# Ledger of designs, part 11: VH-VL binders against Protection of telomeres protein 1c (POT1C)

Target 1, 144 residues: Protection of telomeres protein 1c (POT1C), of Arabidopsis thaliana (Mouse-ear cress) (a9jty4)
Amino acid sequence: MAKKRDSPKLIKIKDAIKLINQEVSLIGIVLEQREPKQCRNNDWICTLRIIDDTYPSPGLTVNVYSRTLEQLPQIKNHDDMILFTRIKMQTFDSGKRVNAACSRWVSSFALFEGEDLILHADEDTSAVFVWDGTDAPPASILAK

## First folded at step 5 (VH-VL)

Design B5 (framework fv_teclistamab)
Fold by ESMFold2-Fast, scan of step 5:
Structure B5 (fold): chain C 144 residues (1-144), chain A 127 residues (1-127), chain B 108 residues (1-108)
Amino acid sequence: as target 1 above (144 residues)
Amino acid sequence: QLQLQESGPGLVKPSETLSLTCTVSGGSISSSSYYWGWIRQPPGKGLEWIGEIYYSGSTYYNPSLKSRVTISVDTSKNQFSLKLSSVTAADTAVYYCAREGYTDFWSGYEVTYFDYWGQGTLVTVSS
Amino acid sequence: SYVLTQPPSVSVAPGQTARITCGGNNIGSKSVHWYQQPPGQAPVVVVYDDSDRPSGIPERFSGSNSGNTATLTISRVEAGDEAVYYCQVWDSSSDHYVFGGGTKLTVL
C-alpha cells in the first residue's frame, strides 16, 4: 500500500505529449470546457482544453469521465487552474493526435479559481479539489 | 493507408436479399479500437445509418431496419458484410461501409464517429 | 426516435462565414459529428465530438454545441466548400446513430 501513496511526478504539457500510454500529472490553465456529454455506455464525459507555459492554444484536450454530472469538474471561470493526477496520455485520429483521459477509477483533479492559489476555506473559497486521498497534495500543488 | 471497398450486385429484385461485402486494406478489422458500419443514401436523399459490428461479432442495428438486417465479420478475410432481406424499391440507395473510431481508448467510454468511408456502391431494387 | 433538424440550404459569398445549425432536444448533452459530402463523393468527417477537427481539416472549420442547437461554422468560405453537410449523434436511449437531413452549402 506504500506504493499507492507515491505521488505521480508533475511534468509540463510539452513533455507529457511524448509519453503516450503513460500516466502523468499535469497542472494547467483551463482554456475551454465543453458541455458535458453522455457516452454510449450512459456515463458522462467532460472535455477540457488546458495550456501551460510550454504548450499554448489550442492546448491539450483532457477527457474527464464520471458516472454522474455532479462529479465532473465544475469550472466556474475561464483561466481557472486545474491539477490532474494520474491521467493517461493517448492517441486518437488514427494516431495523429494526442489527448489525455482522466479516469474515474485511477485519476484525480484539483480546481483553482482565478489567480487565487489558496485552497478551500470556510469562507471566501477560491478553490475546490478532488484527490485520491493517498497523500497530502494541497500544499505541494499550490507551490509556485 | 486505410481503404474500404464495397462490392456486391448492383441490381436486386423486390422481395430478395441485398448482399454487400466491405473489404478493408491497410488496417486490421480485428482491432479493439474500432467498429465497422454500414450507411446508405437513397438518390437525392440524406444519410441513414444501417448498423455496425465489432470484431467479436457484437452488433447494433437501426431499429427501423433491425428485423431485416444482418451484419457479419470475417476477420480471416479482413471483411465485413451486410445482408438486407425482403427488399423493396425504398431500399434503392448508395451503400457505404465505414470505420468508426473512438475518442477515448483508455477509459473504454465510447464517443465514436466515422473516420473513413468507402466510395459507396449503388444498389437498385427493380424487377 | 430522436430527430435532428437542419436547414435544407445555406448560401454565402466567398470569403464570408457560413453557419449550419443542427437542432435536437438536449443535443448539448450529446456528441455531435459533422460530415461534408461533395457532389458524387463519399462523406468526410470535418468536425467530431462537437468541436474537434481530424488531421488535415483546415482551421476554418469549427463546431459548437450547447442546449438544443449544434453549429458548424465555416469561416473564409471557398468555392471548394460547396457540399451537403450532415450532423450526426449517437442516441444512447435506443443505441443508434441519427443523422440530420443535410444542409446544402452554396457559395455564390
Scores: ipSAE 0.103, ipTM 0.668, lowest interface PAE 4.7, mean pLDDT 82

Design B6 (framework fv_teclistamab)
Fold by ESMFold2-Fast, scan of step 5:
Structure B6 (fold): chain C 144 residues (1-144), chain A 126 residues (1-126), chain B 108 residues (1-108)
Amino acid sequence: as target 1 above (144 residues)
Amino acid sequence: QLQLQESGPGLVKPSETLSLTCTVSGGSISSSSYYWGWIRQPPGKGLEWIGEIYYSGSTYYNPSLKSRVTISVDTSKNQFSLKLSSVTAADTAVYYCAREGVTIWSGYEVTYFDYWGQGTLVTVSS
Amino acid sequence: SYVLTQPPSVSVAPGQTARITCGGNNIGSKSVHWYQQPPGQAPVVVVYDDSDRPSGIPERFSGSNSGNTATLTISRVEAGDEAVYYCQVWDSSSDHYVFGGGTKLTVL
């Protein structure tokens, strides 16, 4: 059981790729999303590539994990913005490549629809999800 | 630099237990980033996954072989081993040991075999 | 038991593009890996997780996976690409790896 943790400072992708094995928070533009896959642990994963003003195409690969398909990011447009909180930077391919993991236990994400607007996640037909790192999406999140 | 090397008898009699060991050099078996597996290939046939082990001792086995297979790990020797009981001529194959790389290290796994041993032929014959 | 279906053989001329398919029910929801096995040698991974290449594998190798078919594409085929190619998935419902039957690529 973890207590409420402080929100990490938002950093740029250029700086995040240097913080291997550390948790970071960042905002990016979604370049692409791969079809969701089922992991060995029976959880679902989708893979996104994101960019920001410091890190262009091909971007940073982020793997997003969820117990169900409906809780994965539902990207409506390839230019949508996404906020990640407490994603873990990691390496693969014998340390040659960098990606990030958005786990359902400690991480969260929010999709922006429109400029600087975080949408409600509780609409049945909504493609926007926000959760606190558990396998249940929150009732709603509003940026006032 | 990483090398996997199979060893064990090349001839096993029907009804006996086939025993093979894989020695890992140039890397540690005590790593959360990898599973260690066995794959076999009968002469002229395709690949068949036998099973795998994590350094903690957790195992996964092919359901078709599960009643006959035991995979174990010895982290002090940097080795893992395969035992296949009650062998028949159908178990004649080249046996490979392999490392399974984890593409993601967050506890959710997409895995594949990134390094293979050279393989060792085991013939089941009287 | 989950089954992967590959054509037994594919023939191409040097410089052409070879396409090797791997059929499976809803295979697009699984991660597909491809292994190259040259004659008398151990397999080598050439594509993993549908479309990613390991370091050292030429860009001529690419993969795709959607619906009921995954495809390994080898462009500008060379004589050295002759091998048997196997697709592989982890079937999470039964917790085991499944290999396709293999496709022998012949470069004419």
Scores: ipSAE 0.091, ipTM 0.643, lowest interface PAE 4.7, mean pLDDT 82

Design B7 (framework fv_teclistamab)
Fold by ESMFold2-Fast, scan of step 5:
Structure B7 (fold): chain C 144 residues (1-144), chain A 126 residues (1-126), chain B 108 residues (1-108)
Amino acid sequence: as target 1 above (144 residues)
Amino acid sequence: QLQLQESGPGLVKPSETLSLTCTVSGGSISSSSYYWGWIRQPPGKGLEWIGEIYYSGSTYYNPSLKSRVTISVDTSKNQFSLKLSSVTAADTAVYYCAREGVTIWSGYEVTYFDYWGQGTLVTVSS
Amino acid sequence: SYVLTQPPSVSVAPGQTARITCGGNNIGSKYVHWYQQPPGQAPVVVVYDDSDRPSGIPERFSGSNSGNTATLTISRVEAGDEAVYYCQVWDSSSDHYVFGGGTKLTVL
């Protein structure tokens, strides 16, 4: 697989919550992960709350969608870092509250354990990346 | 403001078809954001989901009732309807129509009943 | 068919915390919704998607869902909270909604 540069600009959560119905990319610390759920279309969903230096507890709720349990974020520690690419900011509760959707078609995520970034690509690519802290995440196999 | 109103005969004879209509006002039934459903409650008993419909005409029915249930939608009248055939005394219940929210922006559906009609009692007797 | 089990009744004193359980096989993998039905009235959703509250529902109402048990928690209970409470899930294996049998909350 070719080495790729991130094209979407990373923004802070405090700025992302203002960009309703827009796609954003951001990085945060996982504060909480809910037990995975199966939804009506047979997809699986994982709900995370994330924080960064601009947005504290209770944080931003992100719903991550996947066709299988194995492709959902596997959070090893409660303070692992996660990078989201092209997640959609949305409102709920009559427009009063904000969350984000990480779809299986247009979004992606990558997990950090220390310096290691584990990248899960869209279902179409079936790619798993381990990022070594360089400017761009190279494609490689997932290792635990 | 959104209102859901059930209407139809309050008395149905055994073996005949129970027919109810839900009129939606203050909101459009022709929306990708909602399913529209029917729930019933026999006197003194719990809630039982009957089925639901999407504005496109796609339906889901309770498997225990599927052979007897038809739900239809009329977007021009902003209404949806329930027909339950071959009724017996066990079908005596308060019938509710309700709206369900749906999130489908990533191909995902999570739904719950966010608004209910007042309910209408249907008694099955000769 | 998938079955949700609720206790038939729960009694609490005013100002105390009521906990209403909803048991189901691997219910933690399903979104649980909770409805309050006051006597003679239509149900009202009080908690949806396990732990979210609709606008207008007091923060005293909260929910949790893990493993084989979901719980509706009502803190600082008031007389006006007397009602039958129903849990509900969507069963993906048969594409239908399942309701629990209901729990009558009595404020003594």
Scores: ipSAE 0.213, ipTM 0.669, lowest interface PAE 3.1, mean pLDDT 83

Design B8 (framework fv_teclistamab)
Fold by ESMFold2-Fast, scan of step 5:
Structure B8 (fold): chain C 144 residues (1-144), chain A 127 residues (1-127), chain B 108 residues (1-108)
Amino acid sequence: as target 1 above (144 residues)
Amino acid sequence: QLQLQESGPGLVKPSETLSLTCTVSGGSISSSSYYWGWIRQPPGKGLEWIGEIYYSGSTYYNPSLKSRVTISVDTSKNQFSLKLSSVTAADTAVYYCAREGVTIEWSGYEVTYFDYWGQGTLVTVSS
Amino acid sequence: SYVLTQPPSVSVAPGQTARITCGGNNIGSKSVHWYQQPPGQAPVVVVYDDSDRPSGIPERFSGSNSGNTATLTISRVEAGDEAVYYCQVWDSSSDHYVFGGGTKLTVL
């Protein structure tokens, strides 16, 4: 099927935290990753804190959901970058705190490993995508 | 000041149905933030989870007890109840009702655990 | 059925550190909760989600969970800590809570 080849439209975390109940795409540096846990519905959850140049430590908390451990983000280095596409901003603690959910149905993520981009999509399309160098890479993807 | 109080007969004959009610005061049972559960403890033994209910009527039961257990909720009375059928001496225990709170951790994911317990009521199964 | 294993008893002197273990296959992938049951009383949660404390529980109670073992650590133990301690997890494979057998902490 025909699909867009555009780079995702990214916003900064500072702006994302204002877009409660909306889907956003953003890139951040992984500050912390929590050990994966099983949820009551048998899904696995992995929790990350991410930062960017507009939003420092403690950063934005992102909960990533998957049916299997191997489909969750595998962060090798503290300074690794992650791209999130269509994660949902939400509030918790009676609206006092903000986090984001990376769901199996609408969201995806991609890890930067060296100069490579490894893309993990939703549950049905959880494919590893490595930048193939066919066209000039979008600047928004290669930001380090 | 949340309080949970178990009530019901302290003696039940073998083969009959054990019936207990938990009355909740100082808080509403009609809340999306909580499940309401039953836990039992035979004399001198450990804790065993029986099951839980959401105010909508949705339930989870211990697989070992599922064929005999029914938990129900009455939001108009702010109560929930346990029925355990076909009892034997092995069902002699202190029965606790408890609230299962949902806590939002620093990460924002939800974790559930029993945050308030009733004082417990002893039910003896004997002829 | 998923099983949690606890030692039946642990003894410590006042002021020492007590460590109570809870063994289970891949328990590190589960959220572990710990309950304190003083003699003749209802249980009280002392640690939840591996290492977090409810409001009102002193900092000398702490927890950890990795691999096949979760541990409740009670530092500077007091006589009032005598109780049976239970670990608990939700087993998502069968949709039920599992308790360990309990560990009786004796302060001698």
Scores: ipSAE 0.182, ipTM 0.691, lowest interface PAE 4.3, mean pLDDT 83

Design B9 (framework fv_teclistamab)
Fold by ESMFold2-Fast, scan of step 5:
Structure B9 (fold): chain C 144 residues (1-144), chain A 127 residues (1-127), chain B 108 residues (1-108)
Amino acid sequence: as target 1 above (144 residues)
Amino acid sequence: QLQLQESGPGLVKPSETLSLTCTVSGGSISSSSYYWGWIRQPPGKGLEWIGEIYYSGSTYYNPSLKSRVTISVDTSKNQFSLKLSSVTAADTAVYYCAREGVTIEYSGYEVTYFDYWGQGTLVTVSS
Amino acid sequence: SYVLTQPPSVSVAPGQTARITCGGNNIGSKSVHWYQQPPGQAPVVVVYDDSDRPSGIPERFSGSNSGNTATLTISRVEAGDEAVYYCQVWDSSSDHYVFGGGTKLTVL
């Protein structure tokens, strides 16, 4: 779907919450992961709350959708780092609250476990990309 | 001011068909945001879901009751109805109609629950 | 068919915390709703989607759902909380709602 050279630009959560109905890419620390749920349409949903240095607890809620349990984020340790690409910012509760959707068709995520990032491909892409966490600016974005 | 009101005979003879109607006031049945359902409760026992209907006519039924249950909707009268055939004493219960709302927390997928209930009507099956 | 198990009764003193459990195989993968039924009245939803509250329901009511057990927690219990409480899930494998057997909360 996207070219190899066209990596998404990462923004801070503080800025992302202002971009309602837009796709954003961002990185955060996982505060909480709800057990995966099976929806009435048979898809699976995993709900995470994430923070960064600009947006503390209770954090931003991100709903991750997948056809299978195995393709949802597998958070091994709370406080692990997660990178989201092209998630859609949205409002709920009659426009009073903000969350984000990580869809099967457009979005992707990657987990930082130790020094490795594992990119979980878009639903239309079978490839999984792994890279060294020291290469990227994710640690500088979470900053501190 | 949404109100749901059950109506129909309080006594039904064994082997006959139990028929109830739910009248909705203060809101429209013809809405993509809601399903409309029936739940029953035998005296001294727990709640049992019977089934539900969408305003388009699409239905879901409890598998244990499916062969005997028909739920229908009449959007022009703002009503939906339950028919339960071949009744026995085991069908004696308070019957509730209810609205099934949706939450918007799951974009693209909705979680549903009963957000408004009628007062219930007792139906006794006896000769 | 899918089964939800609740204790038949729970007793608590006023001002204390009541916990009502709802057991089911992998219930943590399902969205759990809780209904309060006072004696002789229709049920009222008090918690939906595991932990959310409808408008008008006091913050004393909260819920959780993980693994094989969902829990309704009522803090600072009042006499008016006496009721039978039912848990409920949608079982997507058979497309039907399942209710627990109900738990009678007695405020001593």
Scores: ipSAE 0.087, ipTM 0.656, lowest interface PAE 4.8, mean pLDDT 83

Design C12 (framework fv_teclistamab)
Fold by ESMFold2-Fast, scan of step 5:
Structure C12 (fold): chain C 144 residues (1-144), chain A 125 residues (1-125), chain B 108 residues (1-108)
Amino acid sequence: as target 1 above (144 residues)
Amino acid sequence: QLQLQESGPGLVKPSETLSLTCTVSGGSISSSSYYWGWIRQPPGKGLEWIGEIYYSGSTYYNPSLKSRVTISVDTSKNQFSLKLSSVTAADTAVYYCAREGFYDYWSGDYAFDIWGQGTLVTVSS
Amino acid sequence: SYVLTQPPSVSVAPGQTARITCGGNNIGSKSVHWYQQPPGQAPVVVVYDDSDRPSGIPERFSGSNSGNTATLTISRVEAGDEAVYYCQVWDSSSDHYVFGGGTKLTVL
C-alpha cells in the first residue's frame, strides 16, 4: 500500500504555485527554452516555461542549474514532456510573481523524447538513465 | 515602499576622499535577497558601475576603481556607504545608490530594480 | 576588458517599433538587462534576464539575446518613451558589471 519514500508525489502546476518555498514534483510540456547562461559561480542556468492541463500559456518558469551545459535539459522537439523532482517554488519581482528552481544539489529532471524517458541525475552521480516509454504519457498530465 | 536616498558633500577637492551614504527606508538592508550598489554618471556621459556590497560585508568592485574604492554597510543604521580616495576632475559625476535584486533565489544574475534619485558630486578646488 | 556597443541614437515615429541593439562578444551566453533613463531622472529597469519584464512595465517592451547581439524592442512607441536606454551584463571573468554607452531614443 505504501509507496517508496523517494517516489515523487506529482502535483499539478495550479497547485504548485500555491506552495511557495516548498519542494514539489510535477510534470509539464515544455513551451519554451531560453539559451543557457553562465552564473556568477560558473554554474550554468537555463530557463524553461512549462504548461499542463491546469496551467496554460504563458506557463510556469523553471530555472534549471547545472555545472555543465551537457547536464542541462536538451529539448529536441516542441511540446516535449519533462518531469521535475523536488524543485523549489519561489517568488520574485518583490513577491509579485512565482517561478521554480531546479537545483543541482536537491532536484532532478527526466525528459520524454519520443518513446524514451531520459533521467538526468544529480551532479554528484554523473548518471543518465533512459527509460523505455512502454506506456503512453498520462492524459491527466498533458495540456489539452 | 522601499526607498534609497544618497547624502554627502556635493563638493570635494582634488586628491581628497569622496564620501557618500545611502539610507534605506521602507525595508531592511539585512536581506539575503539583495546586494546594495553604487553607480555613477559623469555629466553628459553613460553609466559606470562602481561596486556593491552584501549585508555580511562581502564586496565586488569595478576593477578600474578597485584600488580607490571602499564600500561598507551599517546594518544597525540601515545604511551603506561609498568612499573613493584620491579624486580628480574625472570623478565628477552624479552618484546613484541602488538595490540589486535577486529576481529568483538561484539566478546568480541580478538587476538594479530600485535606485536613489542621485547626487551630483563635483571635484574642484 | 569586456565592451558593450550600442548605437548612439535611434529615431522613430509614434506608433512605430523601435529596436535598440547591444553588441558584445558572445553576449548570448550572458544575461542582459535594459534600463530606461528619462531626461533628468534615475534609470528604471525595463527588461531583465534578456526577455523578462518587471511588474508595471508595459508589454510593448520586450527583449532578445543571441550570438553577439541583444535587442530591446519597443512596439507602438509613445512620446513618453523618449529616454536614453542602457544595456548591462555581468562579466564573470572580472566579476563586474558592464554598461553599454547608451542609445538616445527620439520620437519624432
Scores: ipSAE 0.080, ipTM 0.673, lowest interface PAE 5.5, mean pLDDT 82

Design C13 (framework fv_teclistamab)
Fold by ESMFold2-Fast, scan of step 5:
Structure C13 (fold): chain C 144 residues (1-144), chain A 125 residues (1-125), chain B 108 residues (1-108)
Amino acid sequence: as target 1 above (144 residues)
Amino acid sequence: QLQLQESGPGLVKPSETLSLTCTVSGGSISSSSYYWGWIRQPPGKGLEWIGEIYYSGSTYYNPSLKSRVTISVDTSKNQFSLKLSSVTAADTAVYYCARDTYYEFWSGDYPFDYWGQGTLVTVSS
Amino acid sequence: SYVLTQPPSVSVAPGQTARITCGGNNIGSKSVHWYQQPPGQAPVVVVYDDSDRPSGIPERFSGSNSGNTATLTISRVEAGDEAVYYCQVWDSSSDHYVFGGGTKLTVL
């Protein structure tokens, strides 16, 4: 119970899909990644489908936006783990479809590779951190 | 249910300004989630995007039409309008209004999900 | 100016599979949307964002997009599928939507 700064609370995908128009933070396993696309303002977008223990295949669609290709998630292997902070849950098709947006203005992500979730610094086999102007997540999110 | 309805004169003389209005019902134009656009189709030809507008007044126009096109929005009437100046016979077409999904901070490329029925505008005489 | 190329027409027998292509330079880096336009009617989106379907569109409609070609695939074609099909992308270099020329699907 130290007087520490609040960190974003991680939630499960099953709970996130109910929080339309709200920002959520979550961890998922990358099931699929589409090739990057250019969208408006010359931003780059890549589309991921992610799963967790509460939300299996076909998973949650997450659109990741970045100014450059290099700042998009660089998925090395199937089943890589990704942490998203402050992604926006959104709906389209008259509320019938749900996806999430990882924006370069308010969101961030961290990409990890490995078969088991090893968030503690000394145990992590590899990690890539890319931020869209948001502070890096607190160490408490990465530790386990 | 959301409905879009085009209205305006079906006949315009060469060199005059083509003016159409789209009335939106069952939803609000002053939503940050949408752009509102115009697409046309000359008889027997394909679709051509004209432009679109955000409720704030921000616009995108087709570069080939930009010098002649003005799209405006009237949020108090829940309407948006198209003006195309200096028309010629090549501007004869069915004109559609349509909705384009947009998220202010997380904008993606989404299709036009709702369309008006279209209105034929003939440029002649 | 960015250009999308579609074949003018495709013919297929009922129950067979129709494939409609949309060619564009590096179109695989763009999100492709497909519209069905029956005669005298407004267009209806049948596939968006390369391969997703709107609610109410049967699973017979599917899409793909890679390299320089996007494809709309209609399996188990029915007479009611006769229409002109248009592909569409956003061209980020000039900030405008581009439509293909349209493909008339004829069910023989």
Scores: ipSAE 0.221, ipTM 0.717, lowest interface PAE 3.6, mean pLDDT 83

Design C14 (framework fv_teclistamab)
Fold by ESMFold2-Fast, scan of step 5:
Structure C14 (fold): chain C 144 residues (1-144), chain A 124 residues (1-124), chain B 108 residues (1-108)
Amino acid sequence: as target 1 above (144 residues)
Amino acid sequence: QLQLQESGPGLVKPSETLSLTCTVSGGSISSSSYYWGWIRQPPGKGLEWIGEIYYSGSTYYNPSLKSRVTISVDTSKNQFSLKLSSVTAADTAVYYCAREGYDFWSGYEPFDYWGQGTLVTVSS
Amino acid sequence: SYVLTQPPSVSVAPGQTARITCGGNNIGSKSVHWYQQPPGQAPVVVVYDDSDRPSGIPERFSGSNSGNTATLTISRVEAGDEAVYYCQVWDSSSDHYVFGGGTKLTVL
């Protein structure tokens, strides 16, 4: 059984957009969430735009995939924070534009409301973690 | 750069099989990022999706046409083809081939490149 | 079978805003694409995934989708925008694409 307890190594969105076809972990503020949509293979897709201190509006588009509506990010408040682990940077519009995919098989996300962390892990893993105090609290990572 | 070109007979007799080929140039059909599809438009009417194919051979067909339609791909020729059996006058239309974005990581995108269309008339 | 409903025509004066609707049951749960078809030409995508715009399409084109209605909005309409506009969704229950009937935009 796999079990994740360590914090992922985070990079900024400014650096992530250069890592096409690579997996990255990052944290951002949710600027916009679209209503979940059904796609092929009975999956649900939710599209978010996220920003951080290096990448402002309109932000980075992240497509989040899940088998159920309930396992998609449940954004409750304006400026909620989200941590993405192992999302894949990719191009669209014939390679002219960049977005990211959060796959239910290799990626995970955790939603912050204040400093509390709600983790949505890969289907094969499940972990709840909080910042251990060795790094800056989540709020300071997204300082404006 | 990418171009799609429809080809095939412009006249088909009732009860026979309509057969069209789409030739792709400036890009590869063997890409995991795309489905390749057929859309038709009867004169003065709207667009109707016929079906689409992945380079592996996996297909999706319009349920209203499924019993009559077959789409195939030939990656060595960079082509994909449509066969529509038992045609009637109602199958008279401009037939378009088009590329649809899709991959494992991004879901699906719209039909972003279209052929110019070819008119197929069903008449004796 | 899933059905998308569009008005058959919309008329607008140059410089005004045109709004073209696409009605469908719970269409807000589906990704909507919009195509422009000028007379005698193949369709071209102008808005996809509800509100995204392909490179090269003017910012005057925008989209929205919620509940039972998706809308294509064209601001500061120009004579060159005359075309038939089609909405499109993928229906996951039967795994097929559905197009609306088309809306002819006339610029007076």
Scores: ipSAE 0.082, ipTM 0.681, lowest interface PAE 5.4, mean pLDDT 82

